VH-VL binders against Glutamine--fructose-6-phosphate aminotransferase [isomerizing] (glmS). Designs and how they scored, part 11

Target 1, 141 residues: Glutamine--fructose-6-phosphate aminotransferase [isomerizing] (glmS), of Sulfurisphaera tokodaii (f9vpa4r286to426)
Amino acid sequence: VIEEIKNAERVIVIGAGTSYHAGLYFSIELNRLGINSLPVIASEYYNVRSKKGDLVFAISQSGETIDVLQGIRMMRNSGAKIISLTNVIESAIARESDYKIYMRAGPEIGVAATKTFTTQLASILFILSVLKKENLKKMEK

## First folded at step 21 (VH-VL)

Design k1 (from g5 with heavy chain D104E S107V)
Fold by OpenDDE, fold request of step 22:
Structure k1 (fold): chain C 141 residues (1-141), chain A 122 residues (1-122), chain B 110 residues (1-110)
Amino acid sequence: as target 1 above (141 residues)
Amino acid sequence: QLQLQESGPGLVKPSETLTLTCTVSGGSISSYTYYWVWIRQPPGKGLEWIGHIYYRGRTNYNPSLKSRVTVSVDTSKNQFSLKLNSVAATDTALYYCARTDYGESGVAFDIWGQGTLVTVSS
Amino acid sequence: QSALTQPASVSGSPGQSITISCTGTSSDVGSYNLVSWYQQHPGKAPELMIYKVSNRPSGVSDRFSGSKSGNTASLTISGLQAEDEADYYCSSYAGSYTWVFGGGTKLTVL
């Protein structure tokens, strides 16, 4: 996962609702690390012109968000690789991903999706921490 | 509270075009989350998904009706419409407009209009 | 896309638990956890009762529950009440932004 992110020409972070907001944060932080990233509202995926070399980071709590699913299908067809962050194992989105990351947040019951959002952020922060460490190592060489 | 209301002629002649409009109130049709749906139900029969539209104009249709169906949206009027060409008696149905959540919640068809009966008869 | 298969009718006495099945294919019910259930009383529009297989919208009684195994989804109504008498329809995402409905089940409360 980390190597894919590092080597991607562009990281497209796609999500809907709360997941989009988590993705937006992720995208912002990636750009701060010098990794070209584009946050995408799931319903607007159709306007993204993905290509080989792109990496799609799909965020969906249920793993069944239709716009995200259709988005990654389109982007995969263009040659992009897919990393998913979902809360449900073997969900539709997860099954169609090259790399699967599971939040392990348990079922989301609240309308505010607080549990899921915090878990998404935790996962994203972990990924970012690893990326930052890798960058530091590179600077020391 | 968001509400949907169907409107249009209750009677259409065979081979003509059925046109219905759904008026959305209590909220904007322009949304990154929702799609706007048409569903019909022949008298005494089950439900059939017709198609939907995203507020920017992207549409998807039931393959069985695709050749005859056009769904459009007017964001300025907060409305979306259904056109069904070359109608026949089998198109007689109660037509519903509905909202579909394709976002994170994904609640399928969560809000419905009351439906409008369209009878195809000469 | 072919309709999902539901029993034409189901009946139960007040207080009983009944189950309505919805059988699809590997390309709809079997592929997605996007089965929804709708209740329709005579002369009324359908009302969403269950979405994503087992989730209840706000305001829906916890007597309604949903599950799925393989290509078959199920709606269970516990503590059957007279007001539950209605038609029930299942629906599933079928890919490529398409949906399919079941044929509907008439529930009679005896």
Scores: ipSAE 0.909, ipTM 0.957, lowest interface PAE 0.5, mean pLDDT 95
Fold by OpenDDE, fold request of step 22:
Structure k1 (fold): chain C 141 residues (1-141), chain A 122 residues (1-122), chain B 110 residues (1-110)
Amino acid sequence: as target 1 above (141 residues)
Amino acid sequence: QLQLQESGPGLVKPSETLTLTCTVSGGSISSYTYYWVWIRQPPGKGLEWIGHIYYRGRTNYNPSLKSRVTVSVDTSKNQFSLKLNSVAATDTALYYCARTDYGESGVAFDIWGQGTLVTVSS
Amino acid sequence: QSALTQPASVSGSPGQSITISCTGTSSDVGSYNLVSWYQQHPGKAPELMIYKVSNRPSGVSDRFSGSKSGNTASLTISGLQAEDEADYYCSSYAGSYTWVFGGGTKLTVL
């Protein structure tokens, strides 16, 4: 996962609703690390012209978000690789991903999806911490 | 608070075009979350999904009706419409407009209009 | 698109538990966890009762529950009440932004 992110020409972070906002944060932080990243509202996926070399980071709590699913299908067809962050194992989105990350947050009960958002951010922060650590190692060499 | 209301002629002659409009109130049709849907139900029969539209104009239709169906949206009027060409008696039905969420919640059809009956008759 | 298969009718006595099945294919019910159930009383619009196989919208009684196994989804109504007498329809995402409905099930409370 980390190597894919580092080697990607561009990281497209796609999500809907609260997941989009989590993705937005992720995208911002990636750009700060010098990794070209584009946040995408899931319903607007068709405006993104993906290509080989792109990496799609799909965020969906249920793993069944239709706009996200259709988005990654389109982008995959263009040659992009897919990493998913979902809460449900073997969900539709997870099954169609090259790399699967599971949140293991348990079922979301709240309408505002606060539990899910928090766990999404935790996962994202962990990924970012690893990326930063590797960058530091590279600088020391 | 969001409400949908169907409107249009209740009678259409065979081979003519059925036109219906759904007016959205209590909220904007322009949304990154929702799609706007048409569903019909012949008298005494089941539900049939017709198609939907995104507020920017992207549409998808039931394959069985695709050749005859056009869904459009008017964001300035907060409305979306259905056109069904070359109608026959089998198109007689109660027509519903509805809202669907293709976002994170994944709710299929959570808000419905009251429906409007369209009869195809000579 | 072929409709999902539901029994034409089911019946039960007050207080009993009944189950309505909804059978699709590997390209709809079997592929997605996006089955929804709707209740329709005579002369009324359908009302969403279950979404994403087993989730209840706010305001829907906890007597309604949903499940799925393979290509078959199920709606269970526990503690059957007279007001539950209605038609019930299942639906499923079928890919490529399309949906399919079941043929509907008439529930009679004896």
Scores: ipSAE 0.909, ipTM 0.957, lowest interface PAE 0.5, mean pLDDT 95
Fold by ESMFold2, fold request of step 22:
Structure k1 (fold): chain C 141 residues (1-141), chain A 122 residues (1-122), chain B 110 residues (1-110)
Amino acid sequence: as target 1 above (141 residues)
Amino acid sequence: QLQLQESGPGLVKPSETLTLTCTVSGGSISSYTYYWVWIRQPPGKGLEWIGHIYYRGRTNYNPSLKSRVTVSVDTSKNQFSLKLNSVAATDTALYYCARTDYGESGVAFDIWGQGTLVTVSS
Amino acid sequence: QSALTQPASVSGSPGQSITISCTGTSSDVGSYNLVSWYQQHPGKAPELMIYKVSNRPSGVSDRFSGSKSGNTASLTISGLQAEDEADYYCSSYAGSYTWVFGGGTKLTVL
């Protein structure tokens, strides 16, 4: 998943409501790391023209968020790859994703399978920390 | 509390156009997650989904009605409308407007209008 | 014909538990965890009782529960009361922003 994010021509981050705000934060931090990223309100997905080389990062706690599901269907049909961040194994969004990240974080961070913003943010922060560490490792060489 | 209220004529002649309006109060029709829905119920029969509209104009319709139905929205009046062309006696029904969340909550048709009876008769 | 199949009627005595079935296809009930149940008393609009298969909206009694197995969803009402006598409808997401409803079930409290 990290390599897909680093190599994407653009990372489209899609979510609805609170998940959109988590995605906005992620997209801002990706741009700060030099990774081209576009945050998308799920209901506005039809205004976004996707293409081969795009990576879609779909955020849905339930994995059944209809606007997210329909958005990733459209974007995958246009050639994009899909990463999902969900709480539910075998949800509709998870089943239709190329890569799946489940928000069940380790016991130490206390993240439970909930609809809260904090579980999504914790997962995003972990991904960002790995991306930052890989950047520092490259500089050491 | 958010409320939906249907309005329009109760009697429409065959072959004419049925127009209904739903007024949204206690909240904004301009939502990124809620879609605005028309559902009908013929007398003594079940519910039939007609279609919905996103506040910026995107619609989806029941395929069996698509050729005759248009749903529109007027955000300045906080209203959305149903237009059903070329009506027949079989279009006699209680017409409801409703709301559905296509966001994280996924609450389907959680708020309904009171319903308005439309009779198609000469 | 309704897209989702429900029994035309069910009955039960006060205090009993009853279950109403809602059978769809692999393209609706079987594909999505987006089944809802509605209660409709005579002369009233439908009221949401269960959404996303098993979730209760705030204010709905815990006597109402929902479940799903394969292409069939179920509404269970425990501790049946006279006021539960009503028509019950299921709905399911069917993809492409399309929703389908069951034909309805008349619940009679004996």
Scores: ipSAE 0.682, ipTM 0.864, lowest interface PAE 1.5, mean pLDDT 89
Fold by ESMFold2, fold request of step 22:
Formats: sequence, structure tokens, C-alpha cells
Structure k1 (fold): chain C 141 residues (1-141), chain A 122 residues (1-122), chain B 110 residues (1-110)
Amino acid sequence: as target 1 above (141 residues)
Amino acid sequence: QLQLQESGPGLVKPSETLTLTCTVSGGSISSYTYYWVWIRQPPGKGLEWIGHIYYRGRTNYNPSLKSRVTVSVDTSKNQFSLKLNSVAATDTALYYCARTDYGESGVAFDIWGQGTLVTVSS
Amino acid sequence: QSALTQPASVSGSPGQSITISCTGTSSDVGSYNLVSWYQQHPGKAPELMIYKVSNRPSGVSDRFSGSKSGNTASLTISGLQAEDEADYYCSSYAGSYTWVFGGGTKLTVL
């Protein structure tokens, strides 16, 4: 999955609510690493024109976030590949993605998804740490 | 606490247009995750989803009603509206407005209005 | 008629457990973990009891629980009480921003 991120023409990061904010952080850090990235609020996906060469990084704890699901369906139909970050095996978003990253967070019991936000951030930080180590290795002589 | 209230006529003649308004109080209609919904229930029968609107104007409708339905939003009044054209006796129902979350929480139809009865009769 | 099939009625005695089924298709209940259950007392608006298959909103008794297997979702009410007598509806996401409802089940507490 790291190689797909590194080689994408653009990484579109889509999420709703708190997941959008995790995705915004991810996009900012990707851009700092030289990886072209665009954060997208899931409900506004219809304003984004996607194409082949784009990689969509979809963030959804349940894998059933409707605005995310409909957004990735549109973008996949336009030629983009999909990576999902979810906590539910065989959720709708996971089943429709080309690559799947699963978080091992516990189930949410309340109306606020605060635990899921921190596990989303932890997963993002791990991905970023691998990408950063790759860059340091390239500068090593 | 957020509340929804339907308003509009209780009696509409056949072939005319039904217009209902839902007023949102205790919160803003402008949301990136909540969508605003119309649902109806004929007397003694079940619930039927009519459609919804995102506060910036995007709508989706029940395919069986799509040719007759328009949902609109007025963010300055914190309101959204239903227009149903060419009504018939079968459109007699309790009409509810509701909200649903299409974001991470995914809470579907958690807040409902009290409902308003609309009778279609000559 | 109704897109989701529920039994027309169920009954139980106080203290018993009862289950209401909601059967859809592979295109709705079978495809999405977005099944909800609503309780409706006569003359009142529906009230959300369960969402996303098994989640209870704040204020809903833990006597109410939900599950799903294949194309069928279930609402279970344990420790049945007189106040539970009502109509119960299920709903499911059906794709393309479309929702479908069951025909409703009348629960009678004997």
C-alpha cells in the first residue's frame, strides 16, 4: 500500500466529520513529504473531478459512512483506485476498495466517535512514519 | 436541543400542489453531515421515505415519487420544504420531517417532527 | 408492497423475550450495516430504538438489542413490559441515497 501512495499522481483523502479532520492532517503531511494530496469533505465529493492515476484514501471507522461510500463509488467509476481505512471486515466501503487497511479499535457504543478518531490518527501516523523512513533511506549514502 | 416542526395546509384538492415547510430550531440546518428528510405515513399504514436535502441544495428522492417531488432549503430561515405536485387521494398521509446523519455516527432518522396530517379531498 | 418484510404482529407476556424479524435483499439489508428500528405508539411520531444494526441511542433501554444475519435483521426485546406495546418498523439503506422501510409489526403485550 505504501508504494501505491508514493506513486499516485494525487492522493485524494475523503472523510466525514472527525474523519475528515484526520484526513486533513494526513493530506498536509503527505504534501510535506512531496506527495500531491487533496483533502475532501465527504458531503462535498461532487465538487471533485477524479481521474485515472488518482488514489482515494477513504477514512471510515464503520465502513458504512454513506457520504464516503457514495464518493468512492463516483471516483472509482472515473478511474481512481481506492484504499480504505476501516475497522469492519467486509463493510461496504472495504468491499468496494482495491486496498484495505483495518484498524483494531473496539466498537463504538456512544453517539460520539472519539475512540475511532484516535485509532484513525494512530493508523495515519504509522503510515507516515514508514513514508518518512523511506525518504531518510534515500538520502543515506 | 434540536427540534423539527412541520407546517402547511391540512387539506389539499386533487391535482393541486402540496407544499409543506419544516422549521429547524435549537440548531443549524447548515451541516456537512446531517441531511434533512421527508417521510410520510398513510393513515393506518407504514412509513414511506420521500427524499432528503443537503443544506447546499443536493437532493435525492424515492424513485416512485421522483417525477412529482421537489425538496428545497432556505438556510437564512433555517427551513426546508416539500412540494408534491398533482396530488391524489393516495397522497393523504401524516407527513414528517426528520434528520439523518450521513457521516461517521450514522444515526438514521434520530429526530422527527410531530407530523402533520394532509388530507387530499375535493 | 413494502420493501422489507416484517411479521404483521407478534405477542408476548410480561417478562418474556420476543424477536421481530426484518427481511430484505442482498441489495439493502445484506449489503449495508445500516439497519435501524423505530418504535411508534399510537398517535405519536416514531422513536429511534436501534441504529447501525445493534447500536442503542442514549436513553434507550438495554432490553432492546439488534442483530443481523445475511439478509435478515432482528430486534429483540427482553423483559417485555406493557409500555413496549407499539408498532415497530425497520429501515435499511438501499444504496444511492435511498432508504426503505418494513411494513411494521404490531407488538401486543398479553
Scores: ipSAE 0.665, ipTM 0.859, lowest interface PAE 1.6, mean pLDDT 89
Fold by OpenDDE, look of step 21:
Structure k1 (fold): chain C 141 residues (1-141), chain A 122 residues (1-122), chain B 110 residues (1-110)
Amino acid sequence: as target 1 above (141 residues)
Amino acid sequence: QLQLQESGPGLVKPSETLTLTCTVSGGSISSYTYYWVWIRQPPGKGLEWIGHIYYRGRTNYNPSLKSRVTVSVDTSKNQFSLKLNSVAATDTALYYCARTDYGESGVAFDIWGQGTLVTVSS
Amino acid sequence: QSALTQPASVSGSPGQSITISCTGTSSDVGSYNLVSWYQQHPGKAPELMIYKVSNRPSGVSDRFSGSKSGNTASLTISGLQAEDEADYYCSSYAGSYTWVFGGGTKLTVL
C-alpha cells in the first residue's frame, strides 16, 4: 500500500459524506508530503479523468457506497490501481480493489458516523505516519 | 423535514406523452448525496423502478423504459420531472417520486411522495 | 432486468414470526449488500423498513429484521401484529445505477 502511494503519479481519494471528509484530510496531508493528490466527492467521480499511473484510494464504511463503487470501476477501467478502506470484509468495493484495508471498527448503526470517521482517520494517520518516516529516512541519507 | 409531492395530469391519451413533476420541499434538490427517483405501480400490481436523476443532470433509466423515458431536474424550482412518451394502457399506474441516498448511508428509497394516479385512456 | 422473486403471500397469527424471501441473481442480490424492504398498506405509499440487507431506519420497529445468504434476502417479522398486515416489497441494486423490485408479498395476519 505504501509503495503504491509513493509511486503513484497521482492519488485520487474518493469518498461520500463523512468518508469524503476523511479523504479530504488524507489528500491534503498527502500533498503536504509532496504526493500529488486529488480529493473527489464520490457523486462527482465522472468529472475526474484517470489514467495509468493513478492510484485511487476509496473510502467507504460499508464498502457498498454506490457512487464510490461506480467511481472506482470507471477509474480502474482507465488503468488506475485501487486501494480501499472499508469496515466490511469482502464488501463490493473491497472485492474490486487491488489492495484492501479494513478498519475493524465493528458495525456502525445509524446515520451518525462518528465511530467510523474516527477509525478512518486513525487508519489514514497510520498510513501518513509511515509515509513520513520514509521521507525522514531519505533526508538522513 | 424533506417532503416530495407529485403533480400532473391524471389522464393521458394513448400515444401521447405523460409528464409529471415532483416538488421537493423542506430541503434542496441540489445535493451531493441524493438522487431523485421515479417509481410506478400499476393498480393491483407491484413496484417498478423507472429511473433517477442526479441534480446536475446525470440520469439512469430502467432498460425496459429507457427509450421512452426522460427525467429532468430544475434546481431553480427545486423540482424534477418525468416524461414518458408513447404511452399505452400498460402505463396506467400510480407514479411515485422518491429519494435515493447514494452516500455513505446507502439508503435505497427512504422518502416517498404520496403518488399520483395516471390513467391512460382514450 | 428481471424482477426479484417473492412469495405471493404469507400468513401468520399474532405473536408469531414470519419470514419473506427475496431471491435475485448473482448480478443484484448476490453482488451487493444493498437489499431494501418496503411495507405498503392499502392506499399508502411504500415505507422503507430495511436497507442494506439488515439496517433499520429510525422509527422502524425492531420486530423487523433482514438478512441475506447468497442470492436470497429475507425479511423477518417477529411478534406479528395486526398492523403488520400489508404488502411487502424487496429491492436490490442491480449495478450501473439501476434498481430492481420484487413482485411483492401479501402478508395476512390471521
Scores: ipSAE 0.866, ipTM 0.937, lowest interface PAE 0.6, mean pLDDT 95

Design k1 (from g5 with heavy chain D104E S107V)
Fold by ESMFold2, fold request of step 22:
Structure k1 (fold): chain C 141 residues (1-141), chain A 122 residues (1-122), chain B 110 residues (1-110)
Amino acid sequence: as target 1 above (141 residues)
Amino acid sequence: QLQLQESGPGLVKPSETLTLTCTVSGGSISSYTYYWVWIRQPPGKGLEWIGHIYYRGRTNYNPSLKSRVTVSVDTSKNQFSLKLNSVAATDTALYYCARTDYGESGVAFDIWGQGTLVTVSS
Amino acid sequence: QSALTQPASVSGSPGQSITISCTGTSSDVGSYNLVSWYQQHPGKAPELMIYKVSNRPSGVSDRFSGSKSGNTASLTISGLQAEDEADYYCSSYAGSYTWVFGGGTKLTVL
């Protein structure tokens, strides 16, 4: 996953509602690290033209967020690779992703939106911490 | 708090165009996650999904009705509308407007209007 | 895009549990965890009882539960009460922003 993020021409981060806000944070931090990134509100996916070389980072706790699913289908059809961040093994979004990251493996039931957001942020912070460590190693050679 | 109310004619003649309007109150039709839906129910029969609209105008329709259906939105009036062309007796039904969440919550058709009966009769 | 198959009617006595089935295809019920159940009393609009297979909206009794296996979803009502007598519909996402409904099941409380 880290290698795919570093090698992408652009990282498109797609999510709906609170997942979009987690994705926005991720995109801002990726850009600060020198990784080209575009945050996308899932319902607005039609406004984004993807291509080969793009990596789509899809955030959906349930793995069944319809606007996210339809967005990644369109972007994959245009040549992009898909990484999903979900909490449900074998969800529709996970099944259609090239790479899968699971937040606290197991079904999401009865979880408040704010608790879900915190879990998404924790996963994103972990990814960012690994990217920051890799950057430091490169500088040290 | 949020409420949906259908309005339009109760009687339409065959071959004419049926136009219904749904007024959204207690909340905004402009949403990045909610889509605005038309569903109908012929007398004594089940529910049929007609189509939906995203507040910026994007639509999807039931393939069996797609050639005759247009759904539109007017955000300034907080309303969305259904047009069904060339109606026949088989289009007689209770017509409901509803909302659905295509975002993270995934709640499908959680709020419905009261329904309006449309009879297609000569 | 095909209609979902439900039994035309089911019945049970007060206090019993009943299950209503909703059978679709691999292209709808089998592909998505996006099955919902609606209760409709005579003269009223449908009311959402279950969404995303097994989630209950606020205010819906925990006597209502949902599940799915393969191409078949199920609504289970435990502890039947007279007020549960109604028509019940399932729905499923069918891809490409398309939804399909079941034909409905009349529940009679004996």
Scores: ipSAE 0.665, ipTM 0.859, lowest interface PAE 1.6, mean pLDDT 89

